# Designs tried in a protein design chat: miniprotein binders against q96jn8r1131to1294. Part 173

Target 1, 164 residues: q96jn8r1131to1294
Amino acid sequence: TLEFLENHGKNILLSNGNRTATRVASYNQGIVVINQPLVPQLLVQVRIDFLNRQWTSSLVLGVITCAPERLNFPASACALKRAAWLLRGRGVFHNGLKICEKFGPNLDTCPEGTILGLRLDSSGGLHLHVNGVDQGVAVPDVPQPCHALVDLYGQCEQVTIVNP
Key: E = the ipSAE of ESMFold2; O = the ipSAE of OpenDDE; V2 = 0.75 times the mean of E and O plus 0.25 times the DockQ between their complexes.

## First folded at step 14 (miniprotein)

Design X69 (at its last look DockQ between E and O 0.94; V2 from the best seeds 0.83)
Fold by ESMFold2, look of step 14:
Structure X69 (fold): chain B 164 residues (1-164), chain A 83 residues (1-83)
Amino acid sequence: as target 1 above (164 residues)
Amino acid sequence: SKEDLAKKLIELYKKALELVEKGASEEEIRKLLEEVVKIAEKTGDLYLIDYARLALEEFERGDLDDLRYYIKLALLYAKELLE
């Protein structure tokens, strides 16, 4: 059963059997991680439940390749300096640096109800899904094991894990 | 304007790197980084704000390598906003 890991950002409250994450303060300290590593054919999906439009930026999606259970998360995913590949806005970032200018939709404009998915293909390519539609390979060769990560940043105040 | 504030941040960040390289006093560098945070907060842009706060935090920790790292990220992001 997919759940958000008990180790998470300080402003996160888990509910709904740890399948829903809510950021309850500020704009940051909202990193959550899925409790199982990605394996081929596993599609991890989250629904955007609530957005607060006062902020300029929205959620970040991605993967980390270090063990997440006892990791000390930074306040924001933009400060992940190691072992991280992130989808942010329309860009792809590796360890804080943009490596692709445009991939998929602009995450900062996704409305409430959008379902975002991450999976690995058999070659280690990281795929983004948007409302069930595969956007292609965002990152061609992600080391395994890795875990899916969501940063409930800025506009994004709640997400829920949903089944494919 | 947000554009004018972003240009000011780029200038201040470049000055901060210059001061660090020449070994300026901690007081001088801290005051500059505190001004960077104030300007970033005026922009309302969360990434400008986060990078500014991270830079000041790493300076206060005495981690000059991480200070330079976050200034680099801030400069890249601010230049992108001006395109």
Scores: ipSAE 0.744, ipTM 0.884, lowest interface PAE 0.9, mean pLDDT 92
Fold by OpenDDE base, look of step 14:
Structure X69 (fold): chain B 164 residues (1-164), chain A 83 residues (1-83)
Amino acid sequence: as target 1 above (164 residues)
Amino acid sequence: SKEDLAKKLIELYKKALELVEKGASEEEIRKLLEEVVKIAEKTGDLYLIDYARLALEEFERGDLDDLRYYIKLALLYAKELLE
């Protein structure tokens, strides 16, 4: 069963069998990681449940290749300096540096109810899915094993893991 | 305006890098980075704020490489805001 790990950002509360993550304070300290590694043919999806418009920016979505159970999470995904491929806004980032300017829809403007998915293809390409639509390969070759990461950042205050 | 503040941040970051390269005193560099944080907070832009705080933290840790790293990220982001 897909669920968020107990090792998470300081402002996160887990509920619904650890399938729902809620950031209960400030705009940051909201990183969560999904327990099962992302393997080919597995589509991992989260739904944006609540947005708080008092903040700017929104969730960051991506993968990490380090051991998530022992990771000391920074306050925000932008501080991940290694082993991280992230989707932020319309950009793709690797270890903090933008490697793609415009990819898929702008995550900062996704409304509540949007379902975002990550999937590895057989070639190690990381795909983004938006409301069930494959947006293409965001990262062409992701090291395995890797884990899906969600940073409940800025406006995004709650997400829930949903089945395809 | 946010745009004006972003421009100011860019200037201050460049100055910070210059001071580091010239071997300026730690106190002088610290004061500058603290000013950067304050200005970033005035913008309300979360990433400007975060990059500024991260830069200051790395400086306080004595890691100049990571300081440069976050200044680089801050500069790139600030410039994007001005596009």
Scores: ipSAE 0.852, ipTM 0.934, lowest interface PAE 0.5, mean pLDDT 96
ESMFold2 (binder alone), look of step 14: mean pLDDT 87; pTM 0.848

Design X70 (at its last fold request DockQ between E and O 0.91; V2 from the best seeds 0.86)
Fold by OpenDDE base, fold request of step 16:
Structure X70 (fold): chain B 164 residues (1-164), chain A 83 residues (1-83)
Amino acid sequence: as target 1 above (164 residues)
Amino acid sequence: SKEDLAKKLIELYKKALELVEKGASEKEIRKLLKEVVKIAEKTGDLYLIDYAKLALEEFERGDLDDLRYYIKLALLYAKELLE
C-alpha cells in the first residue's frame, strides 16, 4: 500500500491511512515522501485536493535518492542540496539547480483535482504524468532506489495518493 | 515594484558575496543578509523569501559554502524573474 511516511514536514498532518497529506499552517514545511520506492513501470499518483489562493507558487514534485526515513526535511524542497530531482513550475531541478527550463505543464497553475504521476521507465527515465497523460521524460537517468517526494508548498495545501 | 525589489536583491547578494570574499565582519554580513530577508519579504515571492532565509540560516550556522550555494540559487531565480 502506498502511503506517506511518518517522517514529514512539520506542518503536515496525515490522514486517510496516511494517504492524504494536509499542510495545516503557513506556506511551507510541507514535504512528504511516499513509503515505497519507485520501481520501473510503477505509476505513483497524487491528486491536488485543495489550493489556497492566499499564496503563490504550488506543489513541487520529484524524487530523492537518499534514505527518506532519516531525512531531516528542510522547510522547502528548494533547499534540498543533494540527491534530489524536482519538478517546480515548468522547470526541472537537480539539487536546487535548474537543468530544464520548460517541461510539461506549469505545476503552479494546475487546478484542484489534477492528478500528477511519476513513473520510471525501463531506462531509468523519470516521467511526469498529468491526468493520466505521459508528459515525457523529465529526468533521463535517475539513480535507484528513489522515492517520490511531494512538497505541499504555497497554494497546495492538500494532496491524496490515488491509484492509477 | 517586485521587479525593482528583485534588482535590489541581486545587488545585495552580489555585495554579500563580495563581503564574504573580503573577510568582512560577521556583524556586517549578518546585517546585510537580514536586510535581504526583509526586502525579499516585501516582494511576496515565496522563493525569494525562502532563498534569503536559507542564506541567512547557513551564515548563522557558519557554513559559508552553503551560504554561497543559496545565494547562487537566489541570484539565478531573481534574474529569471526579470526576464
Scores: ipSAE 0.864, ipTM 0.939, lowest interface PAE 0.5, mean pLDDT 96
Fold by ESMFold2, fold request of step 16:
Order: C-alpha cells, then structure tokens, then sequence
Structure X70 (fold): chain B 164 residues (1-164), chain A 83 residues (1-83)
C-alpha cells in the first residue's frame, strides 16, 4: 500500500493508484515523496519507466526528515537546504553539499527498467538497492522519522512504485 | 563549447561575489546575475541552469547569504565539470 503523497512537485501527475508518477512538463518540479516513513523492514522500490535522454541529468533519490504532507517543495531537489540526504549522479549530498564523491552506480546512466530501492538498517544507515542488489550504506545515521523521496529530474519522466 | 561556457560562468560568479562584497549597486549585481542565467541556459546543463536561477532568485528576495550559498554550489559543480 505504498503510494506517492498527493503533496508533490507541480509538474507531477499521479496515476495507477498513486503508485506511478509522471513529470508532464519541463525538466523539474518533479519531487515526489512516499506516503510512509522508512522503517527497517520496509524496502521502498521504484522502477524507472521512461527516460528522455535529451536532458543532461537524471533522477535523484533520497530521504527527507521533515513532515512531507504540507511541505513547500522547491523546484529541484538541489535546492533542498534542510533535512535532506540525496543520492545524485555518483555522489551523496546532504542539504545541497556533496558529502561522498562516489557511492553505488551513476544514477544519471541507469536505464529504463532499473529498479532502485531505499531502506534503513537497524542503525539508521540508508541503503541503496539496484535491481535487488544491496549497494551498502550510503548514509550511516539518518535521523528518523524520514520519508523516501524521488525527484523526477531531467531525463527521468516516469517512475512506478513496485513490490520488493 | 560547454567547457568554455562553464569557464565563463566561473569568471562571472567570482565577479558577482566581488560586487556583493564591495556593496555594488543592486542594478549592477542583477545585470551580472541575469547574464549568468543566460550563459547557463546556453550550456544545456541542468545543474548549471538551476544554480544560476537559484542565485538570481535569492538576490531578488534580498537574501545575500543564500545568494552566496548557491554561487558556492554553482562554482563547485562547474569546477567538477572541468576536471
């Protein structure tokens, strides 16, 4: 029963029981948030459904630690200055600043059909899964509660929540 | 080239920081930041574009701390592109 929240970026259209998010204009205003906080037993997975390779960058994955239901999202995840931990390209960013140069795959090159997962371990470590394979700890101690976030940025025009 | 435009952006951002530090007029700083946006748009690089727009927006809001912050992020990103 995982769904994207109705509070989302202005260019997002939700469908498929709020499990599919489509960016219908421009390259940004595409932030979506999963409706439940992450807990250790919860693996949130999204599939990349559609990419437009005319753009230079692709989706961003991560977590926010403030309440997402009434948050005013910025146009792009790069402007999240508070309470955000983001996987972007090859790096990990905290509130706009790169804190790790290289972790996991380059998200800007993941093809359509890639399934990307986020979960917390028992120590609050944030793990990335790629096509079912745990990439290890991206962020060692994420404050809780936190919610999974996807920015349908640039190339990424559609994602769907899928079961583990 | 994208690299030539990124080098130009670095120059313009450094100039913008100098103008802010010396307390140059709003008109002079706005003109420079609008040129930054124009050059960033020519690159087609979405993060160069976003950081440029964010810098101008924060300047227009009168938030010089956030202006400096987004210029910092833009410089870090632009330098990474050239490496």
Amino acid sequence: as target 1 above (164 residues)
Amino acid sequence: SKEDLAKKLIELYKKALELVEKGASEKEIRKLLKEVVKIAEKTGDLYLIDYAKLALEEFERGDLDDLRYYIKLALLYAKELLE
Scores: ipSAE 0.834, ipTM 0.921, lowest interface PAE 0.6, mean pLDDT 93
ESMFold2, look of step 14: ipSAE 0.813; ipTM 0.913
ESMFold2 (binder alone), look of step 14: mean pLDDT 87; pTM 0.841
OpenDDE base, look of step 14: ipSAE 0.863; ipTM 0.937
ESMFold2, fold request of step 16: ipSAE 0.828, 0.814; ipTM 0.919, 0.912
ESMFold2 (binder alone), fold request of step 16: mean pLDDT 88, 88, 87; pTM 0.852, 0.849, 0.848
OpenDDE base, fold request of step 16: ipSAE 0.858, 0.863; ipTM 0.938, 0.939

Design X71 (at its last look DockQ between E and O 0.91; V2 from the best seeds 0.84)
Fold by OpenDDE base, look of step 14:
Structure X71 (fold): chain B 164 residues (1-164), chain A 83 residues (1-83)
Amino acid sequence: as target 1 above (164 residues)
Amino acid sequence: SKEDLAKKLIELYKKALELVEKGASEEEIRKLLEEVVKIAEKTGDLYLIDYAKLALEEFERGDLDDLRYWIKLALLYAKELLE
């Protein structure tokens, strides 16, 4: 069963069998990691449940290749300096550096109810899915094992893991 | 305006790098980076804020390489906001 790990950002509360993450304070400290490693053919999806327009920006979605159970999470995903491939806004980032300017829809403008998915293909390419639609390869070659990461950042205050 | 503040941040970041390269006092550099944080907070832009805080944190850790790293990212982001 797909769940968020108990090791998470300081402002996160887990519920619904650890399938729902809620950021209960501030705009940051909202990183969560999905328990099972992302393997080929596995589609991991989260739904944006609530947005708080008080803040700017929104969730960051990506993968990490370090051991998530022991990771000391920074206040935000943008602070990850290693082992991180992130989708932020329309950009793709690797260890903080933007490696792609425009990819897929702008995550900062996805409305509540949007379902975002990550999937590895057989070649190690990381795909983004939006409402069930494959947006293509965001990262062409991701090291394995890796874990899906969601940063409940800015406007995004709640997400829930959903099955395909 | 946010745009004006972003421009100011860019100037201050460049100044910070200059001070580091010239071997300015730690106190002077710290004060500058603290000012950067304050200005970033005035913008309300979360990533301007976060990059500024990260820069200051790295400086306080004594890691000048990572300081330069975050300043670089902050500069890139600030410039993008002005496009």
Scores: ipSAE 0.840, ipTM 0.929, lowest interface PAE 0.5, mean pLDDT 96
Fold by ESMFold2, look of step 14:
Structure X71 (fold): chain B 164 residues (1-164), chain A 83 residues (1-83)
Amino acid sequence: as target 1 above (164 residues)
Amino acid sequence: SKEDLAKKLIELYKKALELVEKGASEEEIRKLLEEVVKIAEKTGDLYLIDYAKLALEEFERGDLDDLRYWIKLALLYAKELLE
């Protein structure tokens, strides 16, 4: 059963059996992590439930390879300097540095109702799914174990884990 | 305009790197980074704001390597906004 981990950003309130995360203040402090590591064949999906378009940027999606249960999360995912691969806007970032200028859709423009998925392939490639459609390999060789992360940043105020 | 503010931030960040390199006083560098935060907040751009706050935080911690790191990321992002 996939849930958001109890260790999360300071502005997050978990609900719906820990399957829904809401950012209840400000624009950041909204990092959440899925309670199981990604393994091949596991598809983790979240639906964007609520956006506040007053902000300039939206959610960040990605993985970390450090153990998340006792990790001190930074205020924003952009501050993750180690062990992180993030999809942000149209770019792919590794430890704060952009490694790909354009991959998949622009996450900053995805509307409410968009379902975003992460999975590993058998080679450790990280795939993004958008509304059920595989966008291909965002990151070709992610070390395992890795953990799916969502930052409810800026526009994104609520997401819910959904089943495939 | 947001573009004018982004250009100002680029100017201030480059000056901050110069001051750090030549070992300028902590008060001079802090004052500059505080101005960077104020200008970033006026842009309304969340990544400009976050990078500015991270730079000031690392300076206040005395971590000049991380200060340089955040300034360089902020410059890259600000330049992308002007394209």
Scores: ipSAE 0.799, ipTM 0.908, lowest interface PAE 0.8, mean pLDDT 92
ESMFold2 (binder alone), look of step 14: mean pLDDT 87; pTM 0.842

Design X72 (at its last look DockQ between E and O 0.90; V2 from the best seeds 0.84)
Fold by ESMFold2, look of step 14:
Structure X72 (fold): chain B 164 residues (1-164), chain A 83 residues (1-83)
Amino acid sequence: as target 1 above (164 residues)
Amino acid sequence: SKEDLAKKIIELYKKALELVEKGASEEEIRKLLEEVVKIAEKTGDLYMIDYAKLALEEFERGDLDDLRYYIKLALLYAKELLE
């Protein structure tokens, strides 16, 4: 059963059997990680439940390749300088630096109800799904093992893990 | 405007890098980075704010490599906003 890991950002409250994450303060300290590594048969999906349009930017979605259970997460995913590939706005970032200018939709404009998915293909390529539609390969060769990560940043105050 | 503030921040970051390269006093550099944080907060743009705070934090830790790293990220972000 997919759940958010108990080790998470300091402003996160887990509920709904650890399948729902809510940021209860500020705009950051909202990093959560899925409790199982990605494997080719596994599609991890989250639904955007609640957005607060007071903030300028929104959630970050991606993967980390270091063991997540004992990490001290930074306040914001933009400070992940190692072991991270992140989808942010319209870009793809590796360890803080943009490696692709435009991939998939602009995450900062996704409305409440959007379902975002991550999976690995058989070659280690990281795919983004949006409302069930595969957007293609965001990252061609992600080291394994890796875990799906969501930063409930800015506008994004709640997400829920949903089944495929 | 947010764009005017972003242009000001770019100027201040470039000055900060110059001061670091010439070995200016820590007080002079710190005051400049603190001004960047203040202006970033006025923009209301969360990444402008986060990068400014991260740059100041790394300077306070004495980590000039990470200071330069976060200034680089901030400059790239600010220039994208102006395009």
Scores: ipSAE 0.781, ipTM 0.900, lowest interface PAE 0.7, mean pLDDT 92
Fold by OpenDDE base, look of step 14:
Structure X72 (fold): chain B 164 residues (1-164), chain A 83 residues (1-83)
Amino acid sequence: as target 1 above (164 residues)
Amino acid sequence: SKEDLAKKIIELYKKALELVEKGASEEEIRKLLEEVVKIAEKTGDLYMIDYAKLALEEFERGDLDDLRYYIKLALLYAKELLE
C-alpha cells in the first residue's frame, strides 16, 4: 500500500497508517516521500487536508531519484540541489532552478480538498493530475526509479494519500 | 515596502558576491549575509528567508560554490517579486 516513509522532515507527524502527514510546527521541515517508487501507469495522489492562512506559499510536489530512506532532508524542497524535479507554484524546477515558468494550476492557491496526483507515462513523462484531470507533462523525461515527494510548506499543514 | 526590501536584498547579494571574488574578509561577508537574512525576514516571504538562510549556511560551511548557487536562486526569485 502507498504510505509515507518514516524518514521525513522533523516537523512532520505521520498518522492514519502513515497515509496522513501533518506539519505540526513552523512553516517548513515538512518533506515527506511516498514509499513506493513511481512506475508507469501508477497514479499517486494526495489530498490537501488543511491550510494555515498565516503562512504564504503552499506545498511543493515532485519526485526525487535518490534513495529516500537515507536522504537527509533539508528544511525545504527548494534546498534540494540534486536529483529533484519539483512543482512549485506554477513553475517546474530541476535541482532548484526553474525550467518552466507556467505549468498547470498554481499550487500556492489550491484550496483544501484539492487532490493532486503524479503519474509517469510510458515515455517517462511526469504528469500532474488535479482533481482527477491530467494537466499534461510537467517533466518530459524523469529518471527511474523515482519517488514522489511532498513538501508540506507554508500554508499546507496536512495531506493524505488517497486512492484513485 | 516589500519591494524596497527586495531591492535592498538584491544589492546586498551583489555586494556579497563582489566581496567573495575580491577575497574580502570572512567577517565582512558574514555580516553582509546576516543582514540579508534580517531583511528577508522583514519581507515575510518564506523563500526569500529560506534562500538567505541557505546562503549563509553554505558560507559558514565554506562552500562558496553552493553559496553562489543559492545567491543565484535568491536573485532570480527577488527579481520575480519585483515583476
Scores: ipSAE 0.852, ipTM 0.934, lowest interface PAE 0.5, mean pLDDT 96
ESMFold2 (binder alone), look of step 14: mean pLDDT 85; pTM 0.813

Design f01 (at its last look DockQ between E and O 0.71; V2 from the best seeds 0.00; counts 0 for: pae E 2.1 > 1.5)
Fold by ESMFold2, look of step 14:
Structure f01 (fold): chain B 164 residues (1-164), chain A 83 residues (1-83)
Amino acid sequence: as target 1 above (164 residues)
Amino acid sequence: SKEEELFKRAEELAKKALKYLEKGDYWRAAYLYLLAAELALEAGNPELAFEYARKAIELAKKSGNEYLLKWAEDLLEKIKEEL
C-alpha cells in the first residue's frame, strides 16, 4: 500500500492513513516521499487538494535514489545536490541544476484537483502524468531503486495519494 | 564480473542515445552518452569513455544545454588523465 513515509519535512502533518500530507506552516519544509520504490507498471499519483495562491511557486515533483527512511531533508527539494531528479514549474532539474527548460505543463499553475503521476518505463525513463495523460519522458534514464518525492512548496498546502 | 556489467550497461545506454539522436532529441541523447561515458570509465575502458564524452559534447552544444556541456567537458578532462 502506497503511503507517505514518516520521515518527512518538518512542516508536514500526515493523515488519512499516511496518504494525505499537509504543510501546516510557512512555505517550505514540506518534503514527503512515497514509501515504495518505483517499478515498471507502478503509477504513483497524488491529487492537489489545497492551494494558497498568495505564493507564486508551487509543488515540486520528482525522484530520489538515496534511501529515504533516514535521509535528512533540506528545507526545499531544489537544494538536493545529489541523487535527485525534479520537475519544477516547466523545468527538469538534476541535482539542483536545470537540464530541460520546458518539458511539460507548468506545475505552478496546476489547479486544485489536478492529479500528478510518476512512473518508470521499461527502459528506466521517468514519465510524468497529468490527470491521467502521459506527458512523455522527463528523464530518459533514472537509476533504480528510486522513490517518488513531493515537495509541498509555496502554493501547495495539501496532497493526497490516489489510485490510478 | 562488475566491469563486464558496467561495460554492457554503457553499450545499452549508447544504443538508447542513438534512438533519441535519430529523432533529433539532442539533449536526451547527450545525457545518455554522458552516463555511458561514466560507466565506460568505471569499467576501465577510458578509450570508449573518451569517444562517448566527445559525442556528448557535440550533442550538448547542438542542444544549447549549458549544464550538460559543462558536465561533458569536465568528464572528458577526467578521462584524459586515464588514457
Scores: ipSAE 0.449, ipTM 0.736, lowest interface PAE 2.1, mean pLDDT 91
Fold by OpenDDE base, look of step 14:
Structure f01 (fold): chain B 164 residues (1-164), chain A 83 residues (1-83)
Amino acid sequence: as target 1 above (164 residues)
Amino acid sequence: SKEEELFKRAEELAKKALKYLEKGDYWRAAYLYLLAAELALEAGNPELAFEYARKAIELAKKSGNEYLLKWAEDLLEKIKEEL
């Protein structure tokens, strides 16, 4: 069963069998990691449940290859400088460095109800799915094992893991 | 050994880069060559790293990806220090 790990950002409150993450304070400290590592062809999806328009940015989505249960989470995923591949806005980031300016839809403008997914293909490429539609290869190679990471940042105050 | 494993992984990434190149996907190919270059350098093979980095630069330019180009150029300078 896919769940968020108990090791999470300080402002996160888990519920619904640890399948729902809610950021209950401020705009940051909202990183969560999904328990099961990504394996080829496994589609992991989260739904944006609630947005707070008070803020400008929104959630960050990606993967990490370090041990998530021992990770000391920074205030935001953008501060991860090692073993991190992230999607923010329309950008693709590797260890804090932007490697692609325009990829897929703008995550900062995804409305409530949007379902975002991550999937590794057979070659180790990381795909982004939006509402069930494969947006293509965000990262052509990601080391395994890796875990899906969601940063409930800015506008994004709640997400829930959903089945494909 | 660790170096041997790094070398093998670098070659795998380079092969993957070629596959993307065949599809006309220049920036993803460039990215893969960059990774290959870094691994080759770590494996103690600056000559191979140099080759991969040069390819990354070329493909980054073709893709118009300024971020990858900067990465490649910075890496190339590091590699040159090891030659």
Scores: ipSAE 0.785, ipTM 0.902, lowest interface PAE 0.6, mean pLDDT 95
ESMFold2 (binder alone), look of step 14: mean pLDDT 90; pTM 0.909

Design f02 (at its last look DockQ between E and O 0.85; V2 from the best seeds 0.00; counts 0 for: pae E 1.52 > 1.5)
Fold by ESMFold2, look of step 14:
Structure f02 (fold): chain B 164 residues (1-164), chain A 83 residues (1-83)
Amino acid sequence: as target 1 above (164 residues)
Amino acid sequence: SKEEELFKRAEELAKKALKWLEKGDYWRAAYLYLLAAELALEAGNPELAFEYARKAIELAKKSGNEYLLKWAEDLLEKIKEEL
């Protein structure tokens, strides 16, 4: 079963059998990681439960290839400079470098109830799904094993893992 | 060996880059050539890394992606230090 790992950002409280993550303080320190690595048949989906529109930026979604169980997470996913591929706003980033200016919808404007999904295709490409709709290949190759990551940043205060 | 595995992986990425290039997807092809170049350099083959990085620059230009082009140019300069 898919759950958020107990190793997470310090402002996160896990609930609902570790399937719900809530940022309970500040605007950062909200990184969570899904316990199973991505495989082609696995679609990892989270629903945006609560947003605080006082902030302009929102959640970051992505993958890491570092072993996540004892990793020291930075305050924000944007500070991951190694082994990270991130979707932020409309940008795609690899190790802090923007590699695509415009991909998919703007994550900063996704409303509560939006379901965001990540999966690998058989060629190692990373796909974004939005409300069940495949947005295509964000990153054409991500090494395996990799784990899905959500940073409950800024606007995003709660997400829940949902089944496809 | 680790170097042999890195070299094989670099070749696999370059083959995948060609598939994207056949579709006319220049930035994804360039990205894959950049990864191949990095692996070839780590494998101790700066000549192959140079070939891949030069291809990545060409494709990044065609894609019009300024951030990818900057990455490719910086990588090429790094590779030249080991030629």
Scores: ipSAE 0.483, ipTM 0.738, lowest interface PAE 1.5, mean pLDDT 90
Fold by OpenDDE base, look of step 14:
Structure f02 (fold): chain B 164 residues (1-164), chain A 83 residues (1-83)
Amino acid sequence: as target 1 above (164 residues)
Amino acid sequence: SKEEELFKRAEELAKKALKWLEKGDYWRAAYLYLLAAELALEAGNPELAFEYARKAIELAKKSGNEYLLKWAEDLLEKIKEEL
């Protein structure tokens, strides 16, 4: 069963069998990690439940290859400088360095109800899914094992893991 | 050994880069060559790293990806110090 790990950002409250994450304070400290490692052909999806429009940025989505249960989470995923591949806005980042400026839809403008997914293909490429549509390979090679990460940042105040 | 594993991984990434290049995808190929170059350098093979980095620069330029180009150029300078 897919669920968020108990080790999470300071402002996160888990509910619904740890399948729902809610940021209950401020605009940051909202990183959560999904328990099961991302393996090929496994589609992990989260739904944006609530947005707070007072902020300009939104959630960050990606993967990490360090041990998530022992990770000391920074205030935002953007501060991760190792073992991290992130999607923010339309950008793709590797260890905090932008490697692509325009990929897929803008995550900062995804409305409530949007379902975002991550999937590894057989070659280790990381795919982004939006509402069930494969947007392509965001990162052509990601080491395994890795875990899906969601940073409930800015506008994004709640997400829920959903089944494909 | 650790170096052998790094070398093998570098070659694998370079092969993947070629596959992306065959699809006409320059920035993904460039990224993979960059990773390959870094691993080759770490494996103690600056000559191979140099080759991969040069390919990355070429492909980064073709893709118009300034981020990868900067990465490649910085890495190339680092590699030259090891030659």
Scores: ipSAE 0.841, ipTM 0.925, lowest interface PAE 0.5, mean pLDDT 95
ESMFold2 (binder alone), look of step 14: mean pLDDT 91; pTM 0.911

